# Designs tried in a protein design chat: VH-VL binders against b7kms5. Part 234

Target 1, 80 residues: b7kms5
Amino acid sequence: DTFETVRNTIRIESEVDESLRQLCHEERITKETWLEAAYLYLCEKPEELAQVIQLAQERLSQRKAIADYKRAKTMQERFL

## First folded at step 13 (VH-VL)

Design wa47 (framework fv_pozelimab)
Fold by ESMFold2-Fast, scan of step 13:
Structure wa47 (fold): chain C 80 residues (1-80), chain A 121 residues (1-121), chain B 107 residues (1-107)
Amino acid sequence: as target 1 above (80 residues)
Amino acid sequence: QVQLQESGPGLVKPSETLSLTCTVSGDSVSSSYWTWIRQPPGKGLEWIGYIYYSGSSYYNPSLKSRATISVDTSKNQFSLKLSSVTAADTAVYYCARTDFYDEGLVPFDYWGQGTLVTVSS
Amino acid sequence: AIQMTQSPSSLSASVGDRVTITCRASQGIRNYLGWYQQKPGKAPKLLIYAASSLQKGVPSRFAGRGSGTDFTLTISSLQPEDFATYYCLQYFNYPWTFGQGTKVEIK
């Protein structure tokens, strides 16, 4: 038996990454295994999964709004 | 994939208004900044201005008194009008997109093929 | 407006040559500098943005360097399809301005 893996590149908020790195260091696990475990755990907990999905949707909406604002500001400013 | 295509008359008389339209496919005209750039035959490139679908715009001061760029979201198009044309306005006119990548502002990442406008009596 | 001056205005080179084109801004523009390639009869194509960021699909033989006022575009091993005119663009302050172009011609 062996695990087949894929390589992903993902971009996350720097503060979240710093906090997650510290947790992984303290618990002696990797970000990859934490992500796998978190997803698998939530798949067995439908109510918790729904809450996580709602938070993810809210974060995505906020990122889009902030990005739109920054783009407009960049185009209007002297420095771009 | 994003594609841009210019359209409009190839010949304009002096003192008239030059009108060009750019049709955008593969992207919403509401999601990016849109630009016109021109190039007189055998010469370099001159930036005309940008438009955002909300009406936010900036025009090159050399053309500001004569140039107007507008957006038609229902047709996914944007257009350039340049009034009071002279022979000096003879050029290939390009439409282009300015967008933002994760790494920041990216000017003119996609261009139309260009359309030659000759100003002649 | 910020003036962009390219040097040389033209150069002759052979396939396999290393070619360097320079662009100078009349004022500091940080890294707000793009490079564009234009082949005869065609629209310009974005090669590099933010002075050194290679656009997707552009061959790795193209490299941009510089910041502030002095910038270079280097083609490490010139290919037949690279004979073209190259333009720099500053997009730091309005109006955005192009250099006059550098024509790379076959020797």
Scores: ipSAE 0.252, ipTM 0.722, lowest interface PAE 3.0, mean pLDDT 91

Design wa48 (framework fv_pozelimab)
Fold by OpenDDE, second read of step 14:
Structure wa48 (fold): chain C 80 residues (1-80), chain A 121 residues (1-121), chain B 107 residues (1-107)
Amino acid sequence: as target 1 above (80 residues)
Amino acid sequence: QVQLQESGPGLVKPSETLSLTCTVSGDSVSSSYWTWIRQPPGKGLEWIGYIYYSGSSYYNPSLKSRATISVDTSKNQFSLKLSSVTAADTAVYYCARTDFYDEGLVPFDYWGQGTLVTVSS
Amino acid sequence: AIQMTQSPSSLSASVGDRVTITCRASQGIRNELGWYQQKPGKAPKLLIYAASSLQKGVPSRFAGRGSGTDFTLTISSLQPEDFATYYCLQYFNYPWTFGQGTKVEIK
């Protein structure tokens, strides 16, 4: 079997990234293959997938709130 | 720009504890791994260990029993303690930053100028 | 620990020369390999990370290649400021380990 990959830019929260990096390092895998495996696993687990989606939505809301704050602060500094 | 600066005694007696501090400017210690590396005079480089701001750390097994790295986010500093030193611990000690990008690590992209620590009675 | 073996330990070259330094790992380290330059009395300087990624501000005459166990650092045209000692670093497994160094001297 042959695999074709797609390049992506994935930004992960620093503490989560650190934990994930440690896990991947210990298990001799990569964050990329971990994400692939995790997704495939969850595709077979609809209830768990729904829970992960909900968590992801909450984390996205937090990111947006932080982004809004930073944007507002930048704008304020720009006009001062 | 990011700058690192080592500080501490340049002379330590045998069996005592070597203690160094690295002061970071231009970046928060919460954003990267913070590493200690040493180099005996005229010799190669040896990785001592590093710490993440959360407290996660890794040490060289050759020094693990004697080395302790800590971080102080309030002072934007991290430190190295090496106990029970001998003449073999005489070296230039460097602090360095290991940064992150979305696909991996960037080890030691910034270094302190290094500080010589001599172990002598 | 993973052993990193550099070759040669030293070499003499002239300005304008193409210089190649090799680093071999005792086991596979994927692309988790860095290259550093050190001049006397100074701290090392990062040149290459992830085996082939050029650090910002480093001249394009420096290039890193390789994966697995065999890696190379190439200086396409040696400049006067390039005479120094070079080190490879693996950060695939703990402890992170350096090669013994390669001193590039003026012929």
Scores: ipSAE 0.019, ipTM 0.715, lowest interface PAE 7.4, mean pLDDT 91
Fold by ESMFold2-Fast, scan of step 13:
Structure wa48 (fold): chain C 80 residues (1-80), chain A 121 residues (1-121), chain B 107 residues (1-107)
Amino acid sequence: as target 1 above (80 residues)
Amino acid sequence: QVQLQESGPGLVKPSETLSLTCTVSGDSVSSSYWTWIRQPPGKGLEWIGYIYYSGSSYYNPSLKSRATISVDTSKNQFSLKLSSVTAADTAVYYCARTDFYDEGLVPFDYWGQGTLVTVSS
Amino acid sequence: AIQMTQSPSSLSASVGDRVTITCRASQGIRNELGWYQQKPGKAPKLLIYAASSLQKGVPSRFAGRGSGTDFTLTISSLQPEDFATYYCLQYFNYPWTFGQGTKVEIK
């Protein structure tokens, strides 16, 4: 038997990626296995999982606001 | 899939107001910039203006005094009103979406089928 | 307003031909140019944005080039479904303006 895997392309904030990359290097693990372990661990801790979901919702809202700002700025630049 | 559909009267009398509505499906009217474009029979394309659901808009100076574009988020629609019409306003009217891809601004990536509006008594 | 001039206004070609059409802007527009295809009785369809970026679903025989004021759309091997009118659009400055169109007709 072998693990069946799926390849996903994920875009994350550059500072988070840099920090996670350093952690993975120091601990001799991969980003893939860290993500799997983090999810599995949190699934056993409903209260902590809820906190992570809340943080994710806040980060998503922040990304949308920044994207909206950049788009509006792009549309406004046509008035030069 | 994103689809746009124009609706409104096909015949408008001179001096009256032309009113068209675009119904958007497969996308939220709050997530993109929405536009109207027209094409007189046998001629080229003319951009009318854009609207964003927040009220941000721009109108082609040739039409600004007569054109108003508005958004109805509850119906997922946006509309064009063009006042004081004349025979020169006879055209196929298209609604279209302007969006942003990873690579930047992408104008008019989806279009409605168009609706012919004839200005005649 | 920025004036967009297309050349030629019309051309005749055969299936398999390499076809090029040109669009010129009256002032620099960087790469903020799109190409649209319109078949008789149909709405225009986006082919290329940002002067050279091919829209998904559009055949690879379509290619755009250029920056600044001079732009070209090339169809490397013309197909029967490619007989249409092609428009360029500048979206650098308001108002956004289209070229007058280039009609590609069967020879």
Scores: ipSAE 0.385, ipTM 0.804, lowest interface PAE 2.4, mean pLDDT 92

Design wa49 (framework fv_pozelimab)
Fold by OpenDDE, second read of step 14:
Structure wa49 (fold): chain C 80 residues (1-80), chain A 121 residues (1-121), chain B 107 residues (1-107)
Amino acid sequence: as target 1 above (80 residues)
Amino acid sequence: QVQLQESGPGLVKPSETLSLTCTVSGDSVSSSYWTWIRQPPGKGLEWIGYIYYSGSSYYNPSLKSRATISVDTSKNQFSLKLSSVTAADTAVYYCARTDFYDEGLVPFDYWGQGTLVTVSS
Amino acid sequence: AIQMTQSPSSLSASVGDRVTITCRASQGIRRDLGWYQQKPGKAPKLLIYAASSLQKGVPSRFAGRGSGTDFTLTISSLQPEDFATYYCLQYFNYPWTFGQGTKVEIK
């Protein structure tokens, strides 16, 4: 069988990305195949999937908070 | 503004260890990847490796067995050690910053002025 | 390692000329490509990152294009301060690798 791939832009927090990079290097895999494998694994683990989703929601909230802070700071710097 | 400055001996004997330090000002070393790059006289650029403040590092396979990069957050510095040097290691050595933003990496947006290291007996 | 091949290795041009430098990767690097300018006795300077993003403070006459394996740096109207050596960099896979450089000389 052949696999078709879809191009994606994935932005990962720097410390997580670095840790993931290290893991992938040591295990001779890629971040892409790691994400594929992790997702497929979690699809068969509904309770673990729910936990990961909750964590992902929390991390998204943090990203939004940081973005809001940066936006506010930029506005202050621009108008002061 | 962010500034980087290399320091260390400009002359190293063959088989000894090259040791350089990069002092960072205007930014904390805890916020980026910190990289070493070198350029032999009249030649192109070669990526040596980088370190993250957590200690995670990656090296060019061509130098991995000899290169060690370390970071000292208390001094806002990071360093390069290159063991068993030969004449082939004569080069201008640069330290540089690789920054992050939401969309990805910004490699080497700031550089030191570079320091020439000559390997000679 | 991914090989980066720049063309030409050198070129002569006049002030006001449109200059195009090409960088080809031995394999796909998506858009993880940077362009740098280096003048004699000085450290390289970042011009473009992510294949087409202009670094802050860099004149708009510099433009980067491309994705995959073929990339270009264009100087729309060459200025006296633009005579230098230019390097591309891929940072898609480790080790990060530079092109061999393109020297832009005055005609």
Scores: ipSAE 0.016, ipTM 0.709, lowest interface PAE 6.2, mean pLDDT 91
Fold by ESMFold2-Fast, scan of step 13:
Structure wa49 (fold): chain C 80 residues (1-80), chain A 121 residues (1-121), chain B 107 residues (1-107)
Amino acid sequence: as target 1 above (80 residues)
Amino acid sequence: QVQLQESGPGLVKPSETLSLTCTVSGDSVSSSYWTWIRQPPGKGLEWIGYIYYSGSSYYNPSLKSRATISVDTSKNQFSLKLSSVTAADTAVYYCARTDFYDEGLVPFDYWGQGTLVTVSS
Amino acid sequence: AIQMTQSPSSLSASVGDRVTITCRASQGIRRDLGWYQQKPGKAPKLLIYAASSLQKGVPSRFAGRGSGTDFTLTISSLQPEDFATYYCLQYFNYPWTFGQGTKVEIK
């Protein structure tokens, strides 16, 4: 009756975290159980899972581009 | 654990091109800025320049006309070519990483062990 | 190019001593200053970045202070493994430039 669990630390966008926290509060669930349920649900729906993976890839690319831009700007500022 | 290792000939003839490669492990060569620094025997440190995998680079004006740094993402390596060498180019050559922590820019947080290049006939 | 001058060029100290090394920039560099330790025959090692931020794995006896043009590296209670040459680096403006080095020798 007891699940074995692991502790994970993740960093997500503030707006997404705020929205998810509101949802979890209103529905009386936790972020960890929501993540488990969402993953399990999507694993049984290959077409929907593929769409989520595509969105994740797009978001990862955007984060990398923003980080790359800020780093490049910092290096460029050294031409002062 | 990030590790850098220099390789290349330890002897170069005057007027020829010095060529060194740095192999990166524990990090992707696409994730950081990469640099070469040299140190003539018994003297101080001189920064040569940096490269980013996209092609962005900067070279110390003292070496700009002769230095080229390039990245090979498929091999996770970056390299230095220094043309028209003279005895003044005799030095230990280090490769190093410049990265960004949450606090900002961090130059040369990891270094290779260094490789001595002697310019002699 | 920004010139970095270290003082002293060398010093003699004993284990347990408090050692202070100074680095002066020819113009303001904010806090874009790093400190590096180099032992004979070895590559330099980053000790401090952003003038005062201690690198992971570096003992807390190393401390950096300063901003603008005047910077110090302090080693409280010098240990045997601390006998080395120390370099400051400005990374405010290209080309990035090192100080000439300060050799900390056994007394």
Scores: ipSAE 0.491, ipTM 0.829, lowest interface PAE 1.5, mean pLDDT 93

Design wa5 (framework fv_pozelimab)
Fold by ESMFold2-Fast, scan of step 13:
Structure wa5 (fold): chain C 80 residues (1-80), chain A 121 residues (1-121), chain B 107 residues (1-107)
Amino acid sequence: as target 1 above (80 residues)
Amino acid sequence: QVQLQESGPGLVKPSETLSLTCTVSGDSVSSSYWTWIRQPPGKGLEWIGYIYYSGSSYYNPSLKSRATISVDTSKNQFSLKLSSVTAADTAVYYCARTDFEDEGLVPFDYWGQGTLVTVSS
Amino acid sequence: AIQMTQSPSSLSASVGDRVTITCRASQGIRNDLGWYQQKPGKAPKLLIYAASSLQKGVPSRFAGRGSGTDFTLTISSLQPEDFATYYCLQYFNYPWTFGQGTKVEIK
């Protein structure tokens, strides 16, 4: 059961990816194991988990706003 | 899975208003641009227009004076009203989604099954 | 409005044939062109967008090419389920306009 895995494709910000790659290289771990460990650790720390969730909600809101702007611009350009 | 379903009367009298509703499931009506397309029996496709939940819209000039598309976010639906209909408005009416992939347009990636509206007395 | 003209209006083909249909825009539309398949009594289905991008779930035997004014849809080895009417759509400029359709029918 420990090695029953699911393949997920996720998209993250380039500078975050670069920073995480450097951390994983220096600590000799993988992005996959870092994500698992981070989630499991935060589940034991409700106050810290709440802060992470707040940051995630803020980042999601920013991404949505940027995507909405770009999509509206694409539709508007069709008047030319 | 995203599904679209048209509903409304299949028979409309000349000079009346044709009214159709598209119910969206598997996606939020606030997430994409929504459109109506029609096809007279045995003929080609004609784009009617689009709506975005904010109220942004565009109508094909051929129908602009008669067509209104509206969105109801609480019911996850959007609707078409076409006024002053004639026999020339007899067609299968489709609702469809326009979405984006990597910020590029993906027009009409999902369609409803279509509903035949006959304009006859 | 931009006019989209398809050629031929109809063609007859056999299973296994390579089929090519063309679409011509009355003015430049970059790569803002889609291809749709419609079977009798059914809604159209998106096959290709951005002139050459295959929609997810669409078989690899369908391929689009072209840019500007001249575009083609190729079916490399026609299957029984491919007998249908095919439409191109320009979405470069409003109003978005479809071609008149190309009917691919059994020989």
Scores: ipSAE 0.510, ipTM 0.835, lowest interface PAE 1.5, mean pLDDT 93
Fold by OpenDDE, second read of step 14:
Structure wa5 (fold): chain C 80 residues (1-80), chain A 121 residues (1-121), chain B 107 residues (1-107)
Amino acid sequence: as target 1 above (80 residues)
Amino acid sequence: QVQLQESGPGLVKPSETLSLTCTVSGDSVSSSYWTWIRQPPGKGLEWIGYIYYSGSSYYNPSLKSRATISVDTSKNQFSLKLSSVTAADTAVYYCARTDFEDEGLVPFDYWGQGTLVTVSS
Amino acid sequence: AIQMTQSPSSLSASVGDRVTITCRASQGIRNDLGWYQQKPGKAPKLLIYAASSLQKGVPSRFAGRGSGTDFTLTISSLQPEDFATYYCLQYFNYPWTFGQGTKVEIK
């Protein structure tokens, strides 16, 4: 491969990660190349990109809510 | 390095439930497929099933009605329960890790030492 | 379930010999094939995965070949520590299934 790559740490929700892994295994591709391909595809599809962005924003909000709940629970347990 | 260790009773009576636990060290159970495999004395290997961190599991159809695999992330352990055992379930039981990278699966790259479970009255 | 048939079931060889073990799948499994070595009283050890990928720490005298339905494990020069039972594994479809094993004995 002639492309220069950059190493990143990406944390994916476990069920999504498993599903994506299965897909990549079946199609003989990698999660990395899947991500690259998906992004490039969406760059040419503005309406689809907007939908994916909205979904990503919703998922981020859910992650934040879960994190807040965990912090609150930890605080409660600390003072009990 | 990753280490797996089976634990549980080595003797189970017929019709009772076989119960084993695999303790994982050197790696978090939050990744990989955590698998049980067994080997009757002097016989070959049989895949029992696996569990993923999310709770997703798959069982060998030959044992699906009797086998249950669970995971306890707080203890970094996963377990096997096999109900209604008979003499045919006498075997060395192994726990193993199936890891995966971007390029694919690496089945059973780490094993426990195995534990013999004998079904006898 | 996919059946895996190993051949031979057993063989006798001497140190330094070239040993070849075959595994045939009842249907195509692409390259989702693993090879394992087991010594008496010990757990199996992964040698090869993805039909031809050598597991880390495994000597280069071990080599896996094949795709589809026919696979081979080759030990280019048998060493004393290589006398053991070898198993192939398909992990293309569930349930995952092992071959019946090949015992490599000293001649």
Scores: ipSAE 0.222, ipTM 0.803, lowest interface PAE 2.2, mean pLDDT 92

Design wa50 (framework fv_pozelimab)
Fold by ESMFold2-Fast, scan of step 13:
Structure wa50 (fold): chain C 80 residues (1-80), chain A 121 residues (1-121), chain B 107 residues (1-107)
Amino acid sequence: as target 1 above (80 residues)
Amino acid sequence: QVQLQESGPGLVKPSETLSLTCTVSGDSVSSSYWTWIRQPPGKGLEWIGWIYYSGSSYYNPSLKSRATISVDTSKNQFSLKLSSVTAADTAVYYCARTDFYDEGLVPFDYWGQGTLVTVSS
Amino acid sequence: AIQMTQSPSSLSASVGDRVTITCRASQGIRNDLGWYQQKPGKAPKLLIYAASSLQKGVPSRFAGRGSGTDFTLTISSLQPEDFATYYCLQYFNYPWTFGQGTKVEIK
């Protein structure tokens, strides 16, 4: 093949997935090609890439905090 | 892979404090809940308590007045201190991890090999 | 504290046998029940959590069932390496408590 591909599994926020699916439907592209294009575009724009990385770091921190909160509730409140 | 290893003196005198450390590798001590469990020779298992790196903890009421569990995130370790020991505290002491799989609680999914502590003069 | 009673306290069986161990809680614990295997001189190993969920790496011959107060661990075709003591654990209410253990001896 011209392109060699690998399969990835990713878990993203439901609202973000719905928005991305709608965009891909309207523009007649796939999530795979959108992800590739977004990454390639940002690699040529270091300042914007840095902003995206910052957002990713903040989202990762939020996910960890939410998971920590839910787990703490299970350990402290579920087992009274 | 997650590995836990207990360390500490194998012999403690009556009335003194038993002190054990668990070294965690393959996982951050900040990512899970950490537990001590003991087993007197030839007997069953007794849960001692758990600790989270923030300092949150819960202890078996039977041991709460004597047991303290603490975390050292810089060394990726957690420790047990059990005060005023007697012969009844002679046991193999295990450290173990409590974690969550897809938000489901999973107690004691990994264990240390255990360390025998004998309380004797 | 919730008391966990296992039955039988010990059993002897032949390789290939179907073995069932029971665990009874003194009050309802939903499905907050785990099963652990301990071989002589070794640390316990998690087999099953949430009453019926098989831990990764554990052979499919192990199966857990039950909810509320009555639980079973079944080994569908006993193997020589299954010689061990089996413990149930309730983690519904503090303090978390283990059953007294069931010794399985393989003939």
Scores: ipSAE 0.427, ipTM 0.802, lowest interface PAE 1.9, mean pLDDT 92
Fold by OpenDDE, second read of step 14:
Structure wa50 (fold): chain C 80 residues (1-80), chain A 121 residues (1-121), chain B 107 residues (1-107)
Amino acid sequence: as target 1 above (80 residues)
Amino acid sequence: QVQLQESGPGLVKPSETLSLTCTVSGDSVSSSYWTWIRQPPGKGLEWIGWIYYSGSSYYNPSLKSRATISVDTSKNQFSLKLSSVTAADTAVYYCARTDFYDEGLVPFDYWGQGTLVTVSS
Amino acid sequence: AIQMTQSPSSLSASVGDRVTITCRASQGIRNDLGWYQQKPGKAPKLLIYAASSLQKGVPSRFAGRGSGTDFTLTISSLQPEDFATYYCLQYFNYPWTFGQGTKVEIK
């Protein structure tokens, strides 16, 4: 590799992951290089970056709400 | 990356209270269940209990009457107190993280290095 | 409490061998089963969770199978760094309980 890389675990919503995987396959790129390129592009686009951050915050809130519900349910089941 | 580190006295007298603290870095204590596990020398592993940042906790019934786990979100730490210790409480004590995903629980995906606590007069 | 019984308690194997460790629960635990590796003087390391999910960074030679009461951990080709003690964990019901461990030694 030309660049030194850092290994990360990224969990992506299944429908988004499938769509992204398909795109990367068609364009002969990887999800990793897509993420790098997208971030670098957005760093030069402050308005677009702000929009993406807003969207990301909304998605995070949804994930947290679902996760909290599932955690509560899962833990309660173990008391039975 | 997530790191856990146990700290506290390595020697405790019988009938006294064992007190340990786990310092968490690389993750907020508000995101997972934080667990204590112990292992007597040359023996197997025993789950002690866990705590969530909200204060909700659950203990192994074998230790429930003596064990107290607490969390300090301001310091990103959680602690274990075990009262009325005896020689049977001599063990390596580990703190660990129990994470949660849509797929379910992921118990003890990160561990501290462990700290030996010896109960002796 | 749910009892977890591992077998064997110990085994001797050579590098390259296929190794299988079993864990039996005293009652059904669905897939709430984890596998851990522990080397002397070190903390346990998570290998498998949810009976068959491989933890990040764990080599693919490790595989977990099973549901209900019978579970297996398989090392397809034993490597020098795999000699250790392995534990199963059920986290289906409280208290969470470990198996007694299986020590994998060099033949």
Scores: ipSAE 0.034, ipTM 0.776, lowest interface PAE 2.5, mean pLDDT 92

